# VH-VL binders against a9kqm9, part 22

Target 1, 255 residues: a9kqm9
Amino acid sequence: MRIIISPAKKMVENIEALPVCGEPSFIDQTNQLLTYLKSLSYEEAKEIWNCNDQLATMNFERIASMNLKTKLTPAILSYQGIQYQYMAPEVLEKDQLEYIQEHLYILSGFYGILKPLDGVTAYRLEMQAKVNLSDKKDLYEFWGSLLYNKLREETDFILNLASKEYSKCIERYVTEDVRLVTCVFGERKGEKVIEKGTYAKMARGEMVRYMAEHKISTMSEVKKFDRLDFSYDENLSNETKLVFLKGESNVRDRK
Short names: E, the ipSAE of ESMFold2; O, the ipSAE of OpenDDE; V2, 0.75 times the mean of E and O plus 0.25 times the DockQ between their complexes.

## First folded at step 8 (VH-VL; framework fv_emapalumab)

Design y02 (at its last look DockQ between E and O 0.24; V2 from the best seeds 0.00; counts 0 for: pae E 11.5 > 2)
Fold by OpenDDE, look of step 8:
Structure y02 (fold): chain C 255 residues (1-255), chain A 120 residues (1-120), chain B 111 residues (1-111)
Amino acid sequence: as target 1 above (255 residues)
Amino acid sequence: EVQLLESGGGLVQPGGSLRLSCAASGFTFDSYSMSWVRQAPGKGLEWVSYISGSGGRTYYADSVKGRFTISRDNSKNTLYLQMNSLRAEDTAVYYCAKRGYSWGYYFDYWGQGTLVTVSS
Amino acid sequence: NFMLTQPHSVSESPGKTVTISCTRSSGSIARNYVQWYQQRPGSSPTTVIYEDNQRPSGVPDRFSGSIDSSSNSASLTISGLKTEDEADYYCQSYDSSNHVVFGGGTKLTVL
């Protein structure tokens, strides 16, 4: 089993917190992207980053001096956001770290796909960013099936905890020999499931932590996830989608 | 080659103060956390204090908490240990130690140590 | 918090194999990494084993580390014992607060 998650927009440098144990699988493609980014004007880069002037300036300076081989931070500690806060990788135990190193992948617009302890530098490049590189018009075309093929080499089962933006780069290439199952975290509103971004991010992080704590390896075990007031709903789920509803456990107990 | 050189040790009376230094070379100093570890004469190793590469995080053994302060000047590649309210039981060789790559903490390089003697 | 307990001393003849134990008082020994340091008389400590069984460059393969969850202990094994192996050996780990914990040390005498 392999688990895929989204990166965060904000990144920090923390070289000493945890060892860098590997190099990104597609570092050559990343170098190509870096070279492209270095060739851009401030205005062009800002457009790609789709951010305010303060962030654009910071990232422009960062790119100008970026070296993919130096000042590296373990990927799992570099990303800052709600998902990663709830995952809390910095307090994982030894066996939990081993679990995520084996099973967890982080999707990235810049690096493509990362293991938790791959060495990365801070960047800003979302998967949906519009780039004009070679004959490719965006990063989805740039990466193509490379990321999926990486996963396919290692597993026949992918648990998708990534946002739609990033999971697209995997979903469109899924073959018959691989089962991709997506977790949905939401609230019931009539016959619909509403996903709130904040709670979904929290749940995704917590799910990764849950899986690491319990060394989860089966779908049945994933379905037992019950943190943050979420519970599995069998009726809304199917072979490719696991639906977790917030606040439903209390309703069940009252029946 | 990694080098760690402690200095500042000496004889001090109980209740006195002393400041130890550790000069580091051979590696990117600000990228690694550092620790002080001491060893009383004829006794075992005792961890004293830890400081992160940036200096933002510090930890202390209960035996020295409130009395000792670990700090660093990354511009000078130097680690410090300010020791106040010294006691006889603080008598030891003090080692500066560099953290190695690990999920937890281990030390891949040690200095030669500097002797601190607290006696009336 | 926990303590690491080592035997005070061990002795063995050259060419033989010796094992030094390190027992954790509470919590699982397998949850955190264990390191081993060698300290020869009049010298500073040096790392011989880290992360349970990893060996730094320059350390001979006669040195090995292991974890026994059933006894909640780590062990340093030295095979083909040599006179230069005579030293004090310390095990080390860390607690939930990331405080470093050393064992009491073991004096190894080569007979």
Scores: ipSAE 0.012, ipTM 0.516, lowest interface PAE 8.8, mean pLDDT 92
Fold by ESMFold2, look of step 8:
Structure y02 (fold): chain C 255 residues (1-255), chain A 120 residues (1-120), chain B 111 residues (1-111)
Amino acid sequence: as target 1 above (255 residues)
Amino acid sequence: EVQLLESGGGLVQPGGSLRLSCAASGFTFDSYSMSWVRQAPGKGLEWVSYISGSGGRTYYADSVKGRFTISRDNSKNTLYLQMNSLRAEDTAVYYCAKRGYSWGYYFDYWGQGTLVTVSS
Amino acid sequence: NFMLTQPHSVSESPGKTVTISCTRSSGSIARNYVQWYQQRPGSSPTTVIYEDNQRPSGVPDRFSGSIDSSSNSASLTISGLKTEDEADYYCQSYDSSNHVVFGGGTKLTVL
């Protein structure tokens, strides 16, 4: 099994916290994107980053001085945000760290796909950024099937904990020999499920931690997730979608 | 150079409260988890509490759970420990400790400590 | 939960070797990293071993750490003992609930 998660917009340089253990698989593609970003005017870059002048200036300077080989931070520690806060990777036990390094991948508009301990530099480039990549329409076209093919080489089962923005890079290419199963975290309102983005991010991070703590390798074990007041709902779920509802505790009454 | 400076210790009566602070410098504060570790006079080290770099995850020793609250203000590079319902057995030097860069969980830098004395 | 048990004191002559044990009461000692701290009188603790057997920069190679799964223990070994090594030594580990545990401490006396 392999688990995919989204990155976060905010990143830090954390070169003295945990060791870097590897290089991003698609560093050459990342270098192509870096060359593209360096070719942009400030106004073009700011539009792509969709941010205020303070952040745009900082990122413009960051790109100008960026070196993909030095001052690297483990990917899992570099991303900042609610998902990563709830995952809390810096306090995992030896076996739990080994688990995530074997099973977890982080999707990235800039790096494509990352193992947790791959060395990265801080960047800002979302997968849905409005880019003009010369001969590619967008980042989805730029990455093509590369990210899925990487996962397919290693597994026939992908657990999707990424947002739709990022998981589309994988979902568009999935083949019959690989199962992709998406976890949905929401609240029941009548006969529909409403996702609140903040709680979904918390749950995704907590699910990674839960899986690492229990060395989970089966869908049956994933269904037992009950943190943050979520529980599995069999009626709303199927073989490719696992629905977890906040404030529901009826999973144990269903076989 | 990494520097951790505790303050806020002092003499307090049982049942009272104190708030400890730890001013951090010389490293990217919000990238590291922090802990409080205490040492009663003539005794060994006892871990008190932990807070993640973001502040989103906290843990406490059973001996202080429900009475102490760890927090941090990353904009001020400051770690806090709010101590309520203090008891005589809480008398100790309280150290601020920074997580080290490693595969495991260890403390690579320690503050000088601040003495908390709980007596009537 | 678990405890880390250390001898109360150890003594040895300069130039000799001492070993300080750290035994875990439950769960495997090998499952989580073990650290060792030195505390000289009047000072804050400093790390002498982390990740079971790694030395921080500036710690002399006469300090070494090891794990013995059969006795469920960790050991700190100090060879070529010097008078400045006289201190209290604490082992430390943690569990899956992210609770940190220190050993009770060992007073090393250099005779």
Scores: ipSAE 0.005, ipTM 0.498, lowest interface PAE 11.5, mean pLDDT 88
ESMFold2 (binder alone), look of step 8: mean pLDDT 92; pTM 0.938

Design y03 (at its last look DockQ between E and O 0.07; V2 from the best seeds 0.00; counts 0 for: pae E 8.5 > 2, placed apart)
Fold by ESMFold2, look of step 8:
Structure y03 (fold): chain C 255 residues (1-255), chain A 120 residues (1-120), chain B 111 residues (1-111)
Amino acid sequence: as target 1 above (255 residues)
Amino acid sequence: EVQLLESGGGLVQPGGSLRLSCAASGFTFSSYSMSWVRQAPGKGLEWVSYISGSGGRTYYADSVKGRFTISRDNSKNTLYLQMNSLRAEDTAVYYCAKRGYSWGYYFDYWGQGTLVTVSS
Amino acid sequence: NFMLTQPHSVSESPGKTVTISCTRSSGSIARNYVQWYQQRPGSSPTTVIYKDNQRPSGVPDRFSGSIDSSSNSASLTISGLKTEDEADYYCQSYDSSNHVVFGGGTKLTVL
């Protein structure tokens, strides 16, 4: 089994935190994207990053001086945001760290696909960024089937905990010999399931943590997830979708 | 430069309450988990409580569970410890401690501490 | 819960090597990372070792940490002992329930 998750826009650099344990699998493609980004004018880059001048200036300077081989941070510690806060990778035990290194992949518009302990530099490039690459109209076309083929070489079962923006890089290319199963975390509204982004990100991070703590490798074990008041609903689920519903909270004394 | 400044300590009677504050600067506060660690006069270090960067996860030592509440306000870069039902054995210097960006419970920066004395 | 046991005190002459032990009462010492803190009188603790054997920036390389699974213990070793090393030293670890535990502390006296 392999688990895919989204990155985050916000990243920190911490050269002294831990030794990195690998190089990103598609570093050559990342170099191509870096060369492309360095070729852009400030205004072209700002449009791609879709941000204010403060952030655009910072990232433009970052790209100009970027070295993909120095001042590296382990990917799982570099990304920040609510998903990563609920995953809390920094407090996992040694064997739980080994689990995520074996099973977890982080998707990235810049790196393609990352193991948790791959060394990265901070960057800004969303998968949906409106780039114009030679012979490629966007990042989805740039990455093509490379990311899926990497996963296919290692597993016949992919658990999708990524947002649609990122999971499209995999979903477009899935073949019949690989099972891709998406976890949906939502609330019941009538007969519909409404996925609220904040709760979904919390649950995705917590699911990774849950799986690492229990060394989960089967769908049957995934279905037992019960954190943050979520529980599996068989009636709303099927062979490619696991639906977890947030139950009504019983009011108890606050801890 | 990372700076942590505790305040709110003082003399309080048994059964009373205090709220400790820790003002943080020199780092992205919301990216780091924080802890309170205490040291009774002439004694060793004792972990009290832990809070994640978002505030969504908290942990407490058994000796304070149910009586103390850790919280944070990321918009003000401030960590808090609400201490209720205080006992004589809670007398200590209370340090706020910043979690290092590494695996495990590693505290890379500590404040100067604030003294809490619980006595009648 | 578990305990971390340290000797109450150790002493040694300048230039020599001292080792401070930290024995875990239950569960394997090797399963969770061990940290070491130095505390001089009247001061806040500072980290000298984290993640079993890593030194923070600015800590001299004469400080080293190690794990011995056979005795279920961690050790802090200070070589080339200097008078400025005189302090209290605490080991620290944790468990899978996210309980954080400090050792009782060791007073190092430089003769």
Scores: ipSAE 0.013, ipTM 0.510, lowest interface PAE 8.5, mean pLDDT 88
Fold by OpenDDE, look of step 8:
Structure y03 (fold): chain C 255 residues (1-255), chain A 120 residues (1-120), chain B 111 residues (1-111)
Amino acid sequence: as target 1 above (255 residues)
Amino acid sequence: EVQLLESGGGLVQPGGSLRLSCAASGFTFSSYSMSWVRQAPGKGLEWVSYISGSGGRTYYADSVKGRFTISRDNSKNTLYLQMNSLRAEDTAVYYCAKRGYSWGYYFDYWGQGTLVTVSS
Amino acid sequence: NFMLTQPHSVSESPGKTVTISCTRSSGSIARNYVQWYQQRPGSSPTTVIYKDNQRPSGVPDRFSGSIDSSSNSASLTISGLKTEDEADYYCQSYDSSNHVVFGGGTKLTVL
């Protein structure tokens, strides 16, 4: 089993918390992207980053001096956001870190796909960014099936905890021999399931932590996830989708 | 069978330079990080340098930083250690060591070592 | 940065059990995996324990590793001591800066 998650937009440098134990699988492609980004004007880069002037300036300077071999931070500690906050990788025990290093992958617009302890530099590049690199018009085209093929080499089962914008780069290429199962974290509103971004991110992080704590290896164990007031709903789930509903357990206890 | 064979050791004067080589076989060389570890006569083991599988990541002990350069040629299955500005305290048997399978930094195979003697 | 401290020497008779300690000076010993290497006279080091308590293929089950967080130390235990076990033993770990750290080594004499 391999687990895929989204990166965060904000990144920090923290080389002291955990050692860098690996390097990105597609570092050559990342170098190609870096070279491309370095060739851009400020305005062109800003357009790609789709951010305010302050962030654009910061990232422009960062790219100008970026070296993919130095000042590296373990990937799992570099990303800052709600998902990673609830995952709390900095307090994971040794065996839990080993679990995520084995099972968890982080999708990235810049690096493609990362293991938790791959060394990375801070960057800004979302998967949906439009680039003009060679004959490719966006990062989906740039990465193509490379990311999926990496996963396919290792597993026939992918648990998808990534957002749609990142999971697209995997979903598009799924073959019959691989089972992709997506976890949905939402609330019931009538006959619909509504996903709130904040709670979904929290749940995704917590799920990764849960899996690491319990060394989860089966779908049945994933279904037992019950943190943050989420509970598995069998009726809304199917072979490719696991639906977790917030607040449903309380309703059952009141009956 | 994994084999590591060091070469290039010898006698050199202080301030001199020497290049060590380690020929690797029996495994996919580029898939594994490699290290140099040295042992002064009658002393313990001292880590010298580390290089990742692709060669993109290198680390050095403070004692050799700025003087030694680790590199590799994956097409030749060979690890190198360029030693410049050699000092008497650099006198040691130098081992090349293969990193283990995955988690953490540990060595699963060691070469036979090559002796470097720095003396006037 | 931290250091790993080992006793300079230990000795025991054949058939007995000996334990070699490896104490970490700072940070938790449990933070990073500890390895043990055996070096017989005139030979290269060989791995006898990795990842705190795992034995490579070919290493007899007489060799075992453990971690003690209370003393911030790792231990190599050799039961049923044999003459062939006479060697120098080194513990090894790594820090957050990706530097490998060795202990000072322990000379084991089989009496």
Scores: ipSAE 0.033, ipTM 0.644, lowest interface PAE 4.8, mean pLDDT 93
ESMFold2 (binder alone), look of step 8: mean pLDDT 92; pTM 0.934

Design y04 (at its last look DockQ between E and O 0.11; V2 from the best seeds 0.00; counts 0 for: pae O 5.9 > 2, placed apart)
Fold by OpenDDE, look of step 8:
Structure y04 (fold): chain C 255 residues (1-255), chain A 120 residues (1-120), chain B 111 residues (1-111)
Amino acid sequence: as target 1 above (255 residues)
Amino acid sequence: EVQLLESGGGLVQPGGSLRLSCAASGFTFDSYSMSWVRQAPGKGLEWVSYISGSGGRTYYADSVKGRFTISRDNSKNTLYLQMNSLRAEDTAVYYCAKRGYSWGYYFDYWGQGTLVTVSS
Amino acid sequence: NFMLTQPHSVSESPGKTVTISCTRSSGSIARNYVQWYQQRPGSSPTTVIYKDNQRPSGVPDRFSGSIDSSSNSASLTISGLKTEDEADYYCQSYDSDNHVVFGGGTKLTVL
């Protein structure tokens, strides 16, 4: 089994952390993107980043001096956001860290796909960003099936905890021999499930932690997730979608 | 090839000061935490101090806390140990050690060591 | 805080198997990774085992590491003992405050 998650927009440089244990699988493609970004004007780069002037200036300076081989931070410790806060990788036990190193992948617009302890530099490049690189018009085309193929060579079961924006890079290429299962974290509103971004991010992070703590390897075990007031709903779920509802009375908790 | 070369050891009187250096090469210096480990004559290994890659985090053994200061100059690929208020029990070979590329604290490379003798 | 206790010395004939124990005084031995270092006379230490049971490149497969939670100890096992294996061996781990802890060392004599 492989687990896929989204990156965070905010990144920190922490070379004080644990030394990196690996290199991104597609570092050559990342170098290609870096070269492209370095060739852009400030205005062009800002448009791609789709951010305010302060962030644009900071990132423009980063790109200008960026070296993908130095001052690296483990990927799982570099991303900052609610999902990563709840995952809390910095306090995982050694066997839990080994679990995520083996099973967890982080999707990235800049790096494509990362293991938790791959060395990365801080960047800003969302998967939906519009780029004009070679004959490709966006990063979805740029990466193509490369990311999926990386996963496919390792597993026939992918647990998707990534946002739609990033999971599209995988979903588009799923073959019959691979099972992709998406987790949905939401609240019931009539016959609909409403996903609130904050709670979904929290739940995704917590799910990764849960899986690491219990060394989860089966879909049945994933269904037992019950943190943050979420519980699995069988009726709303199917073979490709696991729905967890917040605030629902779990029959198991009443026993 | 990773190389660590310690220097600065010598004879010093009790209460004196000494500064050790460790010249590093063969790896991206600022990406790795470094430590000092010492060994008294005929005795075992004793961890002395740790410094993170950027130098922002430091740790010390209780036996040297307040007296020793670990630092680094990443522009020179050099690790330092400033030793003040030296005592006879500080007599030892001092090794610089590189942290490995895995989770947890372990050393994958050691220097040859430099001898510090504290004696009246 | 914890201590790591090793036997002061062990001895065995060439070709035989020897085991060196490293017992943690408090907390689980499995909480943090254990390493083993070899130090030959007049030389600096070298890593022979890291992360409980992993061998660095260049270390022969005669060297192996293990963890025993029941005895709260780590073990270094050297099979097919050779004269060149005569050395001091140190186990090492770390506490929750990121302080490194060494065992007292074990002198291995090859008879």
Scores: ipSAE 0.026, ipTM 0.601, lowest interface PAE 5.9, mean pLDDT 92
Fold by ESMFold2, look of step 8:
Parts: structure tokens; C-alpha cells; sequence
Structure y04 (fold): chain C 255 residues (1-255), chain A 120 residues (1-120), chain B 111 residues (1-111)
């Protein structure tokens, strides 16, 4: 089984040496994107980053001096979003960290797909960014089927914990020999399940941690997830979608 | 360059409340987890609580669970510890500690500490 | 929950080597990273070892850390002892419930 998750926009800059355990699989494609980004004017780059001048200036300077081989941080430590803070990979036990290195992939607009301990440098490039490189009109076209093919070589079961923005890179190419199962974390509003983005990110991070703590490898074990007041709802779920609802239990603490 | 400055310590009666603050500078505050660690007079170090960079994930020592609340205001670069139902055993110097850029609970920078005395 | 047991005190002459042990009561010492902190009287702690055996920048290479799975212990070794090394030393680790535990501390005296 392989687990996919989204990156985060905010990343820790590597000004200290830290051990890393690998190189991103698609570093050549990342070099192409870096060359493209370096060729942009400030105004062109700002448009791609879709941000204010403060962030655009910082990222423009970052790109100008970027070296993909120096000042590297393990990917899973570099991302600082709420998903990663709920996962808290830095405080997992060593054998739980081995679990995530074996099973987890992080999707990235810049790197494509990352193992948790791959060495990365800080960047800003959302998967939805409108790049124009080598007749590719966006990053979805740029990456094509490369990311899915990487996963297919390793597994016939993908657990999707990524946002739609990122999982689209995989979902579009799924073949009949691979089962893709998406976890949905939401709240019941009448007959509907409503996802609140912040809670979904928290739950995705917590699910990775839960799986690492229990060394989970089957969908049946995934269904037992019960953290952050979520519980599996069989009636709203099917063979490719596992729905977890917040508030199905009134138990607030262990007694 | 990293600086952690605790404040809010003082004398309080048992059952009272107190809120500690830790002003942080010299690093990107909201990217790093923080902890409180205390040291009773003449005793060793005791971890109290931990909070993630976003403030969403917290952990507490059993001795303070339900009585203390760790929080942070990332717009003010400030870490807090709300201490309720204080006991004589809570008398200690309270340190603000920054988690380091590595694996585990590596605390790379510590404040000077603020003294909390719980006495009738 | 678990405990980390350290000797209450150790002493040695300048220029010599000391080793401070840190024994874990339950669970394997090797499953979680161990840190070591130095604290001089009246001062806040500073890190001398993190991630079992790594030194922060500025810590002399005469400080080293190690893990011994067979005795379920961590060790801090200080060679070439100097009078400035006189301090309290604490080991620290954690468990799967994210309870962070410090050892009881060891007072190092340089005679």
C-alpha cells in the first residue's frame, strides 16, 4: 500500500546541515521547472505565485539563488502546514518513521512526488499554477502520467489523503489494476457530508500518524480510525471512498 | 539571535491561576513547535507541555493535564501557558523552549525562565 | 510512562574522561531519539547532544553520545575534562504517547 498526501505552501529554509536519505525521483523535471522559473521577470513570476509583493520578492530572490543540491531538508520536515503539524513526524518512533518512508508519498508541483526523507529546498509552486513550458499549459500537463506510473510500479493499492488539487495528478490516470481509495473527513449536515478544510487537513495528518503508530496495511484497519472525534461511517462509504464523520461519538476522554 | 523571554511569574495562593508569556524573536515563530519545561527549586527538569507551530496539536504532562493550557498567538510571536488550580507542587522556574530543526523533542533554545511560587 | 535513570553524581580530574549513563525503565531506548542537556547553576539548559549522537554547532567534539540497546541505555561521554564542564547533565527522550521525560540529572564535578 502507498499513501499520498499534499504538500504545504510554507516551508522551513535549510540554513543548517541535516541528514537526508534520498534524492527526489523526478529531479530532472524539477530542474526544467527551475530553469523556467529563473527565466521569468518579476511580474511574470508574481503572477504565477499569485501572491503579494512581499512574498513575490522573497520567492524571486529564492529562485535566483536556488541550488537543488545544497541546503537540503528531509521533505516531511520541511513542510509546515497544519496537516504536517498534526502528523508531527519529527516525534514519531524510529520504526514508525521507517513505516512512513516505506509507504508515504508527498505530492508537489515542483518535485512531482517525494518520499518523506528525500532532500528538498524551499520553494513556492502550487500544482494549479499556470506555467507554460515546452508546450505544456499547466503543471497537470507537465507531470502527465509520470506520478501515477511511479506509484503503479510499487503498489496496487493507493490510499488517497491528498486534496483534490494534488490527487487529480493521480486520479486521472488510475488503471484497472490499481485500487484508489479516498478518505473523506467531514461533518454531517442533514443528508450531506460537508468538509471543513481545516479539519480535513488535521485528520489527514492524524491518519498518517495513526497508520504509522499501528503499522497499518489494509483498508479494514484504516476504517478503525477514530481520532479527533472522527469515526468511519459505513453507510456513506463505498469501495473507493471511506467517509469519516466528526461527532459520531460523545466519548470525550478515556475513563 | 534566537531570543525567548518569559514573563508572568510570581507568587500565588494554592487554587489560584496565573498566565505565563514567552516573547519570541530571531526565527520564524509559526514554523516551530514550542514547549514549557519547569524545574522545581533544587530539582531536575520536568517537561510540562508542547504545542505545534499552528497551535492545533498539544501534549501535556499527566501532572498538569486538565489544569494547564498551552497556547500561542502567531501574530504576536508569543507562547502562553495558562495555569489554573495551582498546587504547591507547581512551584518551579518555568522555561520556554523552542524545538530544534531535527528529529525528536530536541529543544535547541531555552529562555531564562520565570519563577512561579505557589504558597499559602 | 517510563523513567530515565542517571547516576546522581560523577567526578573526575581535568583531562580525564567521564561517561554518564541514562537507563530507560520500559520500552527500548533505541526506539526514540535521546537528547542531552547541560545546565550550569543559575543558568538555563543548553543542548550538548541531540538525535542520540549529534552535536549542535559550537559544542566541542570531546562531547559524544551513544546508545547501547543491550543495556537499554544512552551514554554521554566527555573526554579531556575541563573545569567549565562542571554542571548538571540531563538525558531526555519520549514515548509513543508523546510524554517527554528527562532523566533525574547528574552533577558532574571536575576535581
Amino acid sequence: as target 1 above (255 residues)
Amino acid sequence: EVQLLESGGGLVQPGGSLRLSCAASGFTFDSYSMSWVRQAPGKGLEWVSYISGSGGRTYYADSVKGRFTISRDNSKNTLYLQMNSLRAEDTAVYYCAKRGYSWGYYFDYWGQGTLVTVSS
Amino acid sequence: NFMLTQPHSVSESPGKTVTISCTRSSGSIARNYVQWYQQRPGSSPTTVIYKDNQRPSGVPDRFSGSIDSSSNSASLTISGLKTEDEADYYCQSYDSDNHVVFGGGTKLTVL
Scores: ipSAE 0.162, ipTM 0.689, lowest interface PAE 5.5, mean pLDDT 89
ESMFold2 (binder alone), look of step 8: mean pLDDT 92; pTM 0.927

